# Miniprotein binders against Biotin--protein ligase 1, chloroplastic (HCS1): the designs that were tried, part 6

Target 1, 330 residues: Biotin--protein ligase 1, chloroplastic (HCS1), of Arabidopsis thaliana (Mouse-ear cress) (q9sl92)
Amino acid sequence: AMESDASCSLVLCGKSSVETEVAKGLKNKNSLKLPDNTKVSLILESEAKNLVKDDDNSFNLSLFMNSIITHRFGRFLIWSPRLSSTHDVVSHNFSELPVGSVCVTDIQFKGRGRTKNVWESPKGCLMYSFTLEMEDGRVVPLIQYVVSLAVTEAVKDVCDKKGLPYIDVKIKWPNDLYVNGLKVGGILCTSTYRSKKFNVSVGVGLNVDNGQPTTCLNAVLKGMAPESNLLKREEILGAFFHKFEKFFDLFMDQGFKSLEELYYRTWLHSEQRVIVEDKVEDQVVQNVVTIQGLTSSGYLLAVGDDNQMYELHPDGNSFDFFKGLVRRKI

## First folded at step 2 (miniprotein)

Design Ha1 (from Ha with L11F W14L Y18W F66Y)
Fold by ESMFold2-Fast, scan of step 2:
Structure Ha1 (fold): chain B 330 residues (1-330), chain A 81 residues (1-81)
Amino acid sequence: as target 1 above (330 residues)
Amino acid sequence: SPEELKELKEFIKLAAEWLEELKKEGDPEKVKKLEELIKELAEKLKKLEESGDPEEELEKILEEAYKLIEEVLKLEEEAEK
């Protein structure tokens, strides 16, 4: 963050000549927008050789692009060393960017202006956002589960390829990622309805190699195999898009049912007993229910000791719950 | 409706709780923006609760409240990965 003009440099990179031509067109139009009157400068990867050239820990665009074997997702990359939000880059520019475009940053920050109170995320966290389109609003809430699965499977694939022990990444419903009881990541999905389609923006943060007080994937890996090769953000992101495209196609063709078995093996909630509070004639009653799975709408399905089925929605104290409510009024 | 009124109250409570956490983390511009949005939402809630307005006007106020909710959710997105 700068005290003077808010400004942002976005580096554009494409997998093939098709995406490279899109990048050139975007630069010529100067049409990308960001909130808070931020001035946007667009730079082609070929022109960016001098940006962070001496920093081996910066996200390596070519390493990521060389790992991509997808047909839709991740083929157009937007990168900046510092951003306030990767999600804003893709969501504010949905109509200008190819669907499936990804934005990555090394550092995410909060705060600007004369206060000098600037928070920065630790470097080494994989922070990215990408876009997709869906036609059926009823299954849009399920996309976050497809994303979660793709992250967990991508980590396993990278570990397999490198001959490393598996890191057991688990899903905490609806949208968090955990290892050994500690949060390592989160997923945020937003959507808008335009021209008979839902424009979905997906944001993901995954602690790969950051020194946060909780944990990261490489800290877990070092604990299991101290002399092993470390996981790289670029390899995980590439593997993520490979898995996501596969899972997204299965989801669109066969519904979430095709992914349910894997999801339940991966989430933290199989056979979990939870306490739910019901108000019965001005008395608060605590009921114990056992989580069975997900409903077709993506809410928790649970059974009580009375064998009654319960559909559990997120508490009204969740922003994800209210995002779902807002979307319904389209 | 009673259900929409309940949802608005719950949202305002959640936003106010987030505001207190955001104050501890810094970013004065986001704090001020969230304070303004919460104030506007509370004003819409008060007008909906007084229910002396025609149903057509109440529906317009409710629509305005949902737009404010969208702005709060967008601000929260900027704070989350």
Scores: ipSAE 0.093, ipTM 0.699, lowest interface PAE 4.6, mean pLDDT 79

Design Ha2 (from Ha with E7W W14E Y18L L62F F66L I69W)
Fold by ESMFold2-Fast, scan of step 2:
Structure Ha2 (fold): chain B 330 residues (1-330), chain A 81 residues (1-81)
Amino acid sequence: as target 1 above (330 residues)
Amino acid sequence: SPEELKWLKELIKEAAELLEELKKEGDPEKVKKLEELIKELAEKLKKLEESGDPEEELEKIFEEALKLWEEVLKLEEEAEK
């Protein structure tokens, strides 16, 4: 069933007077759109009293903005208490929003307007999307690795600043985040090509204070230091944009090679042996390969015991880290 | 935890009930694919309950159950058109 009368309120918040004027302009034009004929209402932060609850689980706009020290990313914030997709907000409105704008929601839902048929995410997950532009399509697939590095380093920075034990967040290629063998986050990047530039939208989910379905950063922290102060989504997001802006500048100036050593120290796959399945004459052949790193295009580079080189592409769950199994698909 | 397991069972059950309502109106090939996915997820969940402890398997079943739910809702939308 189509709910064509769905409505959504987006709260606009700026770091400085420059971003505040952008927010006023967007509200006056009423130019932001969402899919499925959703009616969008734009609200300035000063008008959002009835939407902002005095609730420990609601994302704190002021706390986040006070943590931002960037020059580009995260300076323009779009927030709603409940959205179907933060990614849709930034991607559908790419041309209207400043590049580097971030959308955050407390609850992400899946479903079509029936209360019984609507699933809602648990509160405490940091769910956000933001935008960037790139000119070289050959290195666009590498941006997800820059993003994942920025998340791992942001968590480390927040722990350091608060005097907390480091949480060892690891990268499971191509786009998952793990701690102590359990998934705590994921990254999704999409791009479109317009006017000789790639418009990239980045979506991130990070389990900060939600225990479902597996674990979160604060559960790990409580296990290490039960009496410590908890990590806040707002502080992690601020630290993320600081690290991301630094890494993005290095990546754009010097290429992924500038970040490659840090990436290999952070990922789960250094010297990992995996089984690649290939089909020869209606028989499945298994070859053991050793992960060497990444190709220039961002795929896994591996070497067989026969010294043959393999480039392995992402394919859903074809890379099973714990079983060492990769299925080669054409 | 028991609450997470209960929530996951309820999500799979709701998807199965909605799919049953769509059997007459939906694309037969898509209905069959979703029925097979529901059976696969139910079997994985049963094995998880029998093994007792792998939170990692719970995460994977959770992701697959959410994907199933999205596909059943998409089929409902297509059937109404």
Scores: ipSAE 0.000, ipTM 0.151, lowest interface PAE 20.9, mean pLDDT 77

Design Ha3 (from Ha with L11E E21W E59L L62Y L73E)
Fold by ESMFold2-Fast, scan of step 2:
Structure Ha3 (fold): chain B 330 residues (1-330), chain A 81 residues (1-81)
Amino acid sequence: as target 1 above (330 residues)
Amino acid sequence: SPEELKELKEEIKWAAEYLEWLKKEGDPEKVKKLEELIKELAEKLKKLEESGDPEEELLKIYEEAFKLIEEVEKLEEEAEK
C-alpha cells in the first residue's frame, strides 16, 4: 500500500505468569480498540525491549513492575510513549482487560477542530488510568476521594523512603491536587452500569518532573533541597497502587468513615468560610456558610450563620476555593 | 445544548493549557492576543451557564464561541515559534 494509516502501539506488561498469559491472549485476538477508528498494534514487553532503546525520559516499565507488591491493582500494565487518552484505553476495553489494569503514557495529546492543531502534555507528567468494579452506586462518587488520598500518601511514602523533605500535597475538593497553592494534579472518574456492577475507570494526572509552564513535585523539591535526589514517576505509581489497594479494601469493608479523618487532614477546606450565591428573581443572594465536611453521599456539608445545613454538589454548584465562592450552575 | 456546552468547556480548557505552554515558547504579541481570546471565551461560557435565555439566543452565543475557538486555533499555530 502506498498510503499509511496512523496507528497506536500498546506495550503489554504483566507482573506474573497469569498476567503474561492475558497479554498473549489479547495480542493473539487483537481485541483492544480505541475510538476514532485508531488502528491498534499490541506488543509484548519482551518484544518491545528488543525494539526500543533506553531513554531516561521514558516511563520505565521494569522499574515500576518490579516495585509492585499488590494483589489486584497495577499488576497488568499497558504503556505507550504517546496517547490521546489513557482513560479511553481502559474504559473502551474494560471487558477485555483484568480489573485493576493500568494504562500509562509519557505524552498525552489532543487534536482540535478543523485546523488539526495538536497540543501535547509536557514530558515528565505522570499520566495513568486504571479500572475497578463496585456494586453499590451510592458510594461510587466517593471513589475519587479514595484515589486522591492514595496519591497524597504515595508522595509522602516515596519522600520518606528516599529521605527527602516533606512535600505537602493537599486535596482541593472534589478532585484536584495542590502544593503551595498551585495545582499539581487532577483526577477523573467515570462509570458505566452493566451486569449489576459499576465499571469504574479512574484517570490521574500528576506533575512529577515536567517543566514549566506549571509547577511540579520535583520543582517544589528543588526549591527546598536543590541537591536532593528527584522523585521518579515509576516509584510514585508503585507507591500509589500500594496505598490505593489498602485504602480501597478499607473503604469497601468499613466505608468512607474509615478514611474520613485522613481526608480532612489532607484537604484544603477545614473550617473554610464560603459565600454561596443563589439567583432569586434575577437577584444575587449571598449566604455565608462554614464547611463542616462531607455528607454520606460525598458532597460538601456546610452550615450557615442561622445554623441551616447546606449540601453542595459539584454538578449543581461551581466552587472557587481561593475566592471562597460557590455559584449555582444552570 | 448540553453536549455543545460540554464541548465548549473542553475546548476552552485545552486552549488555556496550551496557552500556558505558549507563554514560554511562543511569540509574545500573539500569546497576548490568545490570552484575550481565551478570556472572551470564558466570559461567553459564563453567560451560557448563567443565562435563562431562549434556546435560539443561546445557539447564537454557542456559534460565536465556536468561531472564537477557530480563531484561537489559528493564532496558536501562528504563535508557536
Scores: ipSAE 0.000, ipTM 0.194, lowest interface PAE 16.8, mean pLDDT 77

Design Ha5 (from Ha with W14L E70Y L73W E76L)
Fold by ESMFold2-Fast, scan of step 2:
Structure Ha5 (fold): chain B 330 residues (1-330), chain A 81 residues (1-81)
Amino acid sequence: as target 1 above (330 residues)
Amino acid sequence: SPEELKELKELIKLAAEYLEELKKEGDPEKVKKLEELIKELAEKLKKLEESGDPEEELEKILEEAFKLIYEVWKLLEEAEK
């Protein structure tokens, strides 16, 4: 209702004594905040044994934390059974949290414009957000592609480890994940500039074990191997951070070229023909172009039948893969 | 929602446009199967507009429409050289 204050409990969990001390400090200061005057209660994982239930099919914090061997990403975990946005948790509290902190929720809810209408995501979707810092703003747009690759490779690694058949997760530029022509996930990256660094917040949703009408990884797996063991959100998230840290280090050291071949093998757009609309002297002109790859700045590179080169910008253009159209903003 | 109904209409129309192009160069058996699926989705859309079916049913039909248009698109790409 309008008169009741929104409230949520955030469970804090650390990989080592260093992260555990950070959690204790945050709880003592009561310094984490959420938008819309949400009342935040901070709980240490050691105090939350009664709230964390394995039998409820809730996210298993210990299974995730015990699996990670990263040096930076995913070592500090924030969990709640229900949140409006994992992205808001990490971005709103960027200055208070260790860089690389991850927030996970079992249910994410969103309003539909009226105060009494609220939508809730199905359980089984892996919904998380984490933070990182970058110094060179020219390559910040490329980070979403590194994240996308880490998700696709994490799924492959978990399947390989469990002896499961290959699930062909593909990237739909700029930031969506697909299996067999159906969307299974999406990525949202936001950034702010402070103290000569770009503070980047990454949000990811991946349909692992949620029910119909949307598809999920376990539905695809069951179709291929009905008697197989299913994928777990905790295993995929652990594998994600292992791959992401490796890819992030390569990206920072050697640039996107170190990941470029893998990206083009994984995306849906090799040799795709699309229609681009351009404004010329207040007239709209349509050109057919063939997608060739990415520019050094992370924009889509295409070549027209007239041998002209086109650079297509995600924030400046609308791209609908199913319609085959790319439209530039006026 | 009204926006999802509009999206579904646009997707069915676009699938029909791609199907007409595929008829020129595609496998006749696959073309016939896709025509039948487009007609089935169009009939489901007509029933939704007349009865106001629940949002859950609309989401299922949208998913079927996306799958159909992607399949038609992929067949066109395969035929295009």
Scores: ipSAE 0.000, ipTM 0.101, lowest interface PAE 20.9, mean pLDDT 76

Design TFa (from TGa, 14 letters changed)
Fold by ESMFold2-Fast, scan of step 2:
Structure TFa (fold): chain B 330 residues (1-330), chain A 94 residues (1-94)
Amino acid sequence: as target 1 above (330 residues)
Amino acid sequence: MTIKITFKIESNGKTIKVKVTVSDPEEAAEVFEKLLELAEKFGVEKLTLRVKVDDPEAAREIAWELLELLEEAGIEDVEIEIENGKVTVRAELK
């Protein structure tokens, strides 16, 4: 097989001298890896001044880093103008990067960078991935709900700080974000287990300033207040880590129950009636249930008109919110 | 439910791959138990298991079952990856 190797430049930025020394060490070792024979070049922020200039389209590393006052998350930043996956950067290099490191890109693409026909995400989408560790695998699936909640609250915090109308970001279970019935974001969590710890990689996409394919936060904001200052990806990401660190600490100390009321207030499914369809020997059985919440394991909890409890799994069932329909996946 | 298991073992410079398809997590657990017995019997140095499931939640449950079996067998150097219905387990047995 004769194929061309892709190449990628990663810019490393740290909050303090501690993170800056980590960046220097990583560059000296040249240890970061990416899949598909991608050649990785590591660049320190000080060496990439022209790539990090403030323009309306490129992620501003200094604006983000100056906003961070967290103790764990977001203090080490990896940025590239174009990546196939921010998730791959943090997950493939989990052991090399400080836990809590974040990777951000302006454009995410599918296919090879050297391929003539490649899909590329529009600029203005906030696309990032970061890492965390957990010891109890039973509650790892719940982290996606903590992340979802932190995103919705971060948007509210930025709007409040800037004196803007609140944008009502809602959660569509299990991992989608919606505004006014249109999808504006999504969350993907993966985990690996090593030395009695789960290494969790969290990926988030949030339409901040891109109108395709559906809508974005700034389009909603302009509809409400046309002369308002725009939301910036850097400010939202900073606010996200502040909220996430707080919620993560509550979650680890007191369990998801500590966040449960806020989550149910934020999601789209309170008191929703849903038809559950299952196949029994070529017969379709339908039961009408009412959504109650989540089980301790992160499954959707519903109650039938017969007062029986139903547990719906996100990966084992298809859930159509607008039709109120759940089908067992074939 | 369709559960596809790919088992790769390396021993004394030789590599063997085994593919098994089962219909439920109970059968999968039995297969893992038998494959671990086989690996121990043949002095396997490295073991990689890959599991694909129609239900990614079931994949997490299967990964937990694998972890318990590996710990019971005294295997301490274990890596488990769980992604969207795929589970990969890598272990060094020597």
Scores: ipSAE 0.000, ipTM 0.375, lowest interface PAE 11.5, mean pLDDT 78

Design TFa2
Fold by ESMFold2-Fast, scan of step 2:
Structure TFa2 (fold): chain B 330 residues (1-330), chain A 98 residues (1-98)
Amino acid sequence: as target 1 above (330 residues)
Amino acid sequence: MTIKITFKIESNGKTIKVKVTVSDPEEAAEVFEKLLELAEKFGVEKLTLRVKVDDPEAAREIAWELLELLEEAGIEDVEIEIELEDGKTKVTVRAELK
């Protein structure tokens, strides 16, 4: 018999009556789709209160929703305890969901990355995706930098509000997040052009409260202050949308130039010396360059010891920050 | 540099697929112009274009050039997907021109 191999329950939660009516409409239409013949059932937050755990082991919808004060982003929430991909939920259903909708899961068992591998997030990782619209395709690639900056500032904001020690979250260009030389997060952006607008889906994974083999924010915090209160995924996500909405508005109004100084203070690459490898007629040539910043198109700007400018376009496999090696594609 | 172009046109219930590999953005632009000219001659109702590139700068230039060409093509439904070989960056363009 032809049968759906998987079933998934999506809990819908809205900030105000406007978003609540959207949730009711979606449930009545039963129009949300997931790939791989997944059977989708839609549940309103009011109907799922007996199934939603108000503890530190599951994402707390009420704690998140009560923390946000945004006008656009994060006001409509989709949650499931386990999903194949939060990114698939928002991207495949872009037309059905309000722009700015966020999908969150406790466990994601199908990931996206540089290689499209099957991957499972450990419980305690903040895994979410949300949507936005942009009209100018030239600046769409820069949105990942705005997102990464909003994450780093959200962590600082939560720590500051709670009187916690500073956690130095840094950006490893183009889209990774690091603490003390260990990766704690990553960002994935995809876009679709429709009706003269770019429909952008943003996915973020951030290690808040998960264990080895990677580090997490709470492990770093406990190392600095063993008796401190733990960071909560819900509070970080709320702070993220507050910071992101401000930075997005600034970015749309004044361009990335308005965020550049903060970005360079936050990234790992200021004054980094790297060796660029070029292939010339099947021979490898090495040039030493110093990272200066970003070009207007969002790629690495570097200056050689010969005082020539270089725009570097390495993929993640060809750029090793800790070894200072960049392999330029020809 | 490798630019892999897959072009799909649909007209009167028939589907035609063309695959082309080129080495620079100028060659890619020539291919796009010829494929759009072909689409216009066949009166196509839907056009899908998928491009894979191994250079991020070329991906940006290709995306912009295609958006300009599509505005002039007069095709009712257009889908473009541009994928960068870093495995993470995708630009998918789907345009309804009328």
Scores: ipSAE 0.000, ipTM 0.210, lowest interface PAE 17.9, mean pLDDT 75

Design TFa3 (from TFa with L67F E71Y E83Y)
Fold by ESMFold2-Fast, scan of step 2:
Order: C-alpha cells, then sequence, then structure tokens
Structure TFa3 (fold): chain B 330 residues (1-330), chain A 94 residues (1-94)
C-alpha cells in the first residue's frame, strides 16, 4: 500500500474584482480536484508575490493579465511552475471554474504510474489550456481549426506590434503548427456533454523560447534579426485570446465559412498532391488526388485526376505530409 | 452511403472490439440504441465509439443523434476527444 499521494499547488489570478472573488471562494471551499487523488493546494496571487520573480524565467501573471481586454476568455488564470497536465486542471474542474478560464504552466511532465522515467517539456514553451461551451456538437470538431488560426494570427500581431520580421507560422492539418518545415506546436481538444451543452477543454503547446533540438519562435527570429527583441509567452497568450474571442464569436455566428479563406491561406495543404492508399478486394490501390480544402465536417476535400471529389479522413498517424501519403484503413 | 462504426467495450477487465457497417443514419441510430440496451443489461463499464461516414453532413447528424441518445438514456458525462483529426466518443455507463 502507498501512503504518499501526489500534491500540486495552483496560483489563482483574476482580471477584475468578479474573478478575484471567484478565486477567494474556490480557495475557501478547497473544491478543485485532479485525477488519481492528487492533493490540490490553492494560493491567491496576493499570497504568491515572492513566488513569481522578475529574474526568474517563470510566466509573468501580471504581464499577461494587464494586457488582455477580452470579455470572456483568459480573465481567470490558474498557474503552477510545474504540472502533469494543464488540460486536466481545466477539464476536471469545468463546473467549478468560470468558462474561459486558462491554466498555464512553465513545465509539463509525464510519467507512467510509479516509473522513475519522467519526461518534461522544456522551460520556455507556452503550455496552456482553457475552456469554452458549445451547444451544437456537430461543429465541436471544427474548434481546433479556430484555435490553430488564432495562434498563427496572434504571432503575426505580436511581431507587427513590436516591429519584428514576420514569422511564417503554418498549420499542418489537423492540429499541428510548423515554421520552416519544423514542428513548433500542437493542439488537443476534448469535450464532455452535460446539461445540454458541450464543455470543451482546449490544450495548446507552442515552442516560444525553448532551447530544444527542435526549433522555437525566438530561434527563428534570431536567425532573421540577431539583435531584435524576443517574443514573450505572455504577449503571445494575450494576443491569442484577443484573436480567439473574435474568431470564436464569428465562428458561432456565421460558421467556419467565415474563417475558411484565412485558414486556407495559413495551412500547408493548398493544391497539395497526395497519394491515397486504399484496399479493394485485398489489393492495395493508389490514387493521386489534389487537396482542395475542408468538407463541412472538417475533413480533407480532394479532387482526383478524374475530377471526382474525395473526402479524406486521415489521422496524424496515417497522413505523412512530407511524403504526400495518406494510408486509408477503413 | 457507407457508415462504419467501431466499438470498444470494456466490462469486468475484458475488452471487446466490434466493427459494424450500415447504409444510412436510421440504421446507425438503431445500432446505437441496441448497443446502449446491451450495455445497460450486461453492466458495461466503458464504451468507446468511432464513426466514419462518406457523407460529411450525415457524419455530423449521426454524431448529434448519438449524443441525444446518450442524453435520453440518462448518461450525463460523454467525453469527446478531438485529436489528430479524429473524433472519439467515450461514455462511462457505471
Amino acid sequence: as target 1 above (330 residues)
Amino acid sequence: MTIKITFKIESNGKTIKVKVTVSDPEEAAEVFEKLLELAEKFGVEKLTLRVKVDDPEAAREIAWELFELLYEAGIEDVEIEIYNGKVTVRAELK
């Protein structure tokens, strides 16, 4: 039998007095929960003044919170220097947290049960998760595309505001972010249906300032302009929520069609030729198709040389973008 | 129309995977109803569904019908995971 449970400390920060009172209420109830009987301690931002230091490369709560002018998203912030999952924090506490709450961590780690082999994300990655509600489950799968677009536009906005060279962040369908052919980020969405609404939790990882063997936004920027000011995680997150709230409202009001043209300008797949491998009567058949866009359900729409339309349902494991290969297993 | 449904059923530590192909949304709804009846009768603990459809509009309609059926059966918590372009539905029945 094991006597020691995992423990976690969460710092709560609110944009206005309304969110601050929510934070106080949550701390008094001690109501936030995490999976696997993790013990949760809640700390108000006012109690954690010495925990977040200027000379530490920790996420700056005040810099982020003072920058946002949103009406819904990002107004309630949960932060910890180290977490197993920002996604678990918001998804397991959906009913307790204001919708639009964001959880941020400097280091996200994963391990298997009692194993001593633990993998950590590097410090300098922007790792966050936030919540939203949707009533129509048919369009929930499209939200990941709205999120991807908001990230790419947020990076452009920060570069523009700071007078920096533009970093060409592209979307690799369905949910990856790339710069110069190298992955810089990814998106995970989960949803739970309760009380006639879909409770959506969105997780995002973006390589902003990590010194990993893979690239990051600041490494690309330094390659273009070595003496330039660097991008800050807090500025990108603030810009993200400004863009996301705008795009989310447009998406909910007018559907994905309102964002479709911008999405196609941003993704890697316009006019891409791909080989589709399919099995017909135990024979492998290969067809060459050209990607045209997305179907209404969010899958790849392609046209063959025979002018027939095809809907492709590859997942990340069956779509090899760099080889232009889709392996279909139905 | 081709609708391919893959079920992963977990009960008493055993896992069963079943694949069903149907021709229209009405048949898909019947399959979902029958699956829920069997899950309740035999005490299924977890159910995971994956649905693939050759009609994009029908795919969304079928997913919505499934969620309505789960709601009408009194299942409050249904998890939908959107990862790598795939939609996976999980329901805890106990």
Scores: ipSAE 0.006, ipTM 0.356, lowest interface PAE 9.8, mean pLDDT 77

Design TGa (from TG3 with E29A K58A L65E K67L)
Fold by ESMFold2-Fast, scan of step 2:
Structure TGa (fold): chain B 330 residues (1-330), chain A 94 residues (1-94)
Amino acid sequence: as target 1 above (330 residues)
Amino acid sequence: MTIKITFKIESNGLTIEVEVTVSDPEEAAEVFRWLLELAEKFGVEKLTLRVKVDDPEAAKEIAEELLKLLEEAGIKDVKVEIKDGEVTVRAELK
């Protein structure tokens, strides 16, 4: 359990001798920090026999690391059985960690104040965060779409390789993942700017083998084929980084246009009609718009019944992006 | 001279926090021009910029340069506050 003035153990694992030397250096300096005065102890994978359990529930570091064939992403792994935030691990230590480092946990928890009301993610959810750098701020918001696409294609690739039925993971703009109308995942991106570069931290949660709160990929799989082999978090994460590195390279080289057609085939919003409410003087007017795609800034591009083009923006007052969208004429 | 510039915006669920350290007011002005362009590109309607300076006299020069840039950009709704070597700029970009 991690709480204020508590301690946590972070297990460090590297793909090659280069990453292993980085891990040894970090452990010797004891330089990684977490918020809320959490004391951090760093452990090399070779020293973590009691913490790195090969049981049915714990994330298998070696299974993941042995599968990775990337050149940048996922080659340095930080793992703990329980963390308050994988995002905090990578974002608070951006300057200390190799860019592309990933943090994984089996259980993520949240608790506030004196009430002792603590939430815990169900075990079996794939919870991870990783880092990247970008130079052009204009396209930074589009990175969440590249991440979403990499997740959906990773699931497809794992199913194909294991001979499993197809699971149709869809994207709900801007950052949610759905199967059969139920949410199975979400993406959170934050960025800071330093030395003419955007330091981006990407967090992903994907319901692979957890039973709550809604559904998971393995529940969908068992519904289609009750005797099928199960999806493993380690295999999905490995496939994710293979797809992400490919898509990230295409995105950086050719822009989002190179991924745009695949994104629109994968998202839920092609030709979707959306009712937006505008107040004109003292009257509430309902306007219907049809979603056509994304603008260059990553907002929804829509056409009105007046044949005018609109960009749809969150209004900040709604907890549902689609109910809180405001039309801006292009 | 140490000049620390901070700025935060939100775009499509992504939060962007900019923190840049520069050594002179001219370099600070260049960063500010870039931040204005970034805010406009993301459709940000309101801008809050904070600049911390280790030299109180330099804070006045920075405030004057930022006001000049906002005037050149045609921005009318601007508030500037200087306290203890910190310059805070709030602007409506609508």
Scores: ipSAE 0.264, ipTM 0.622, lowest interface PAE 3.6, mean pLDDT 81

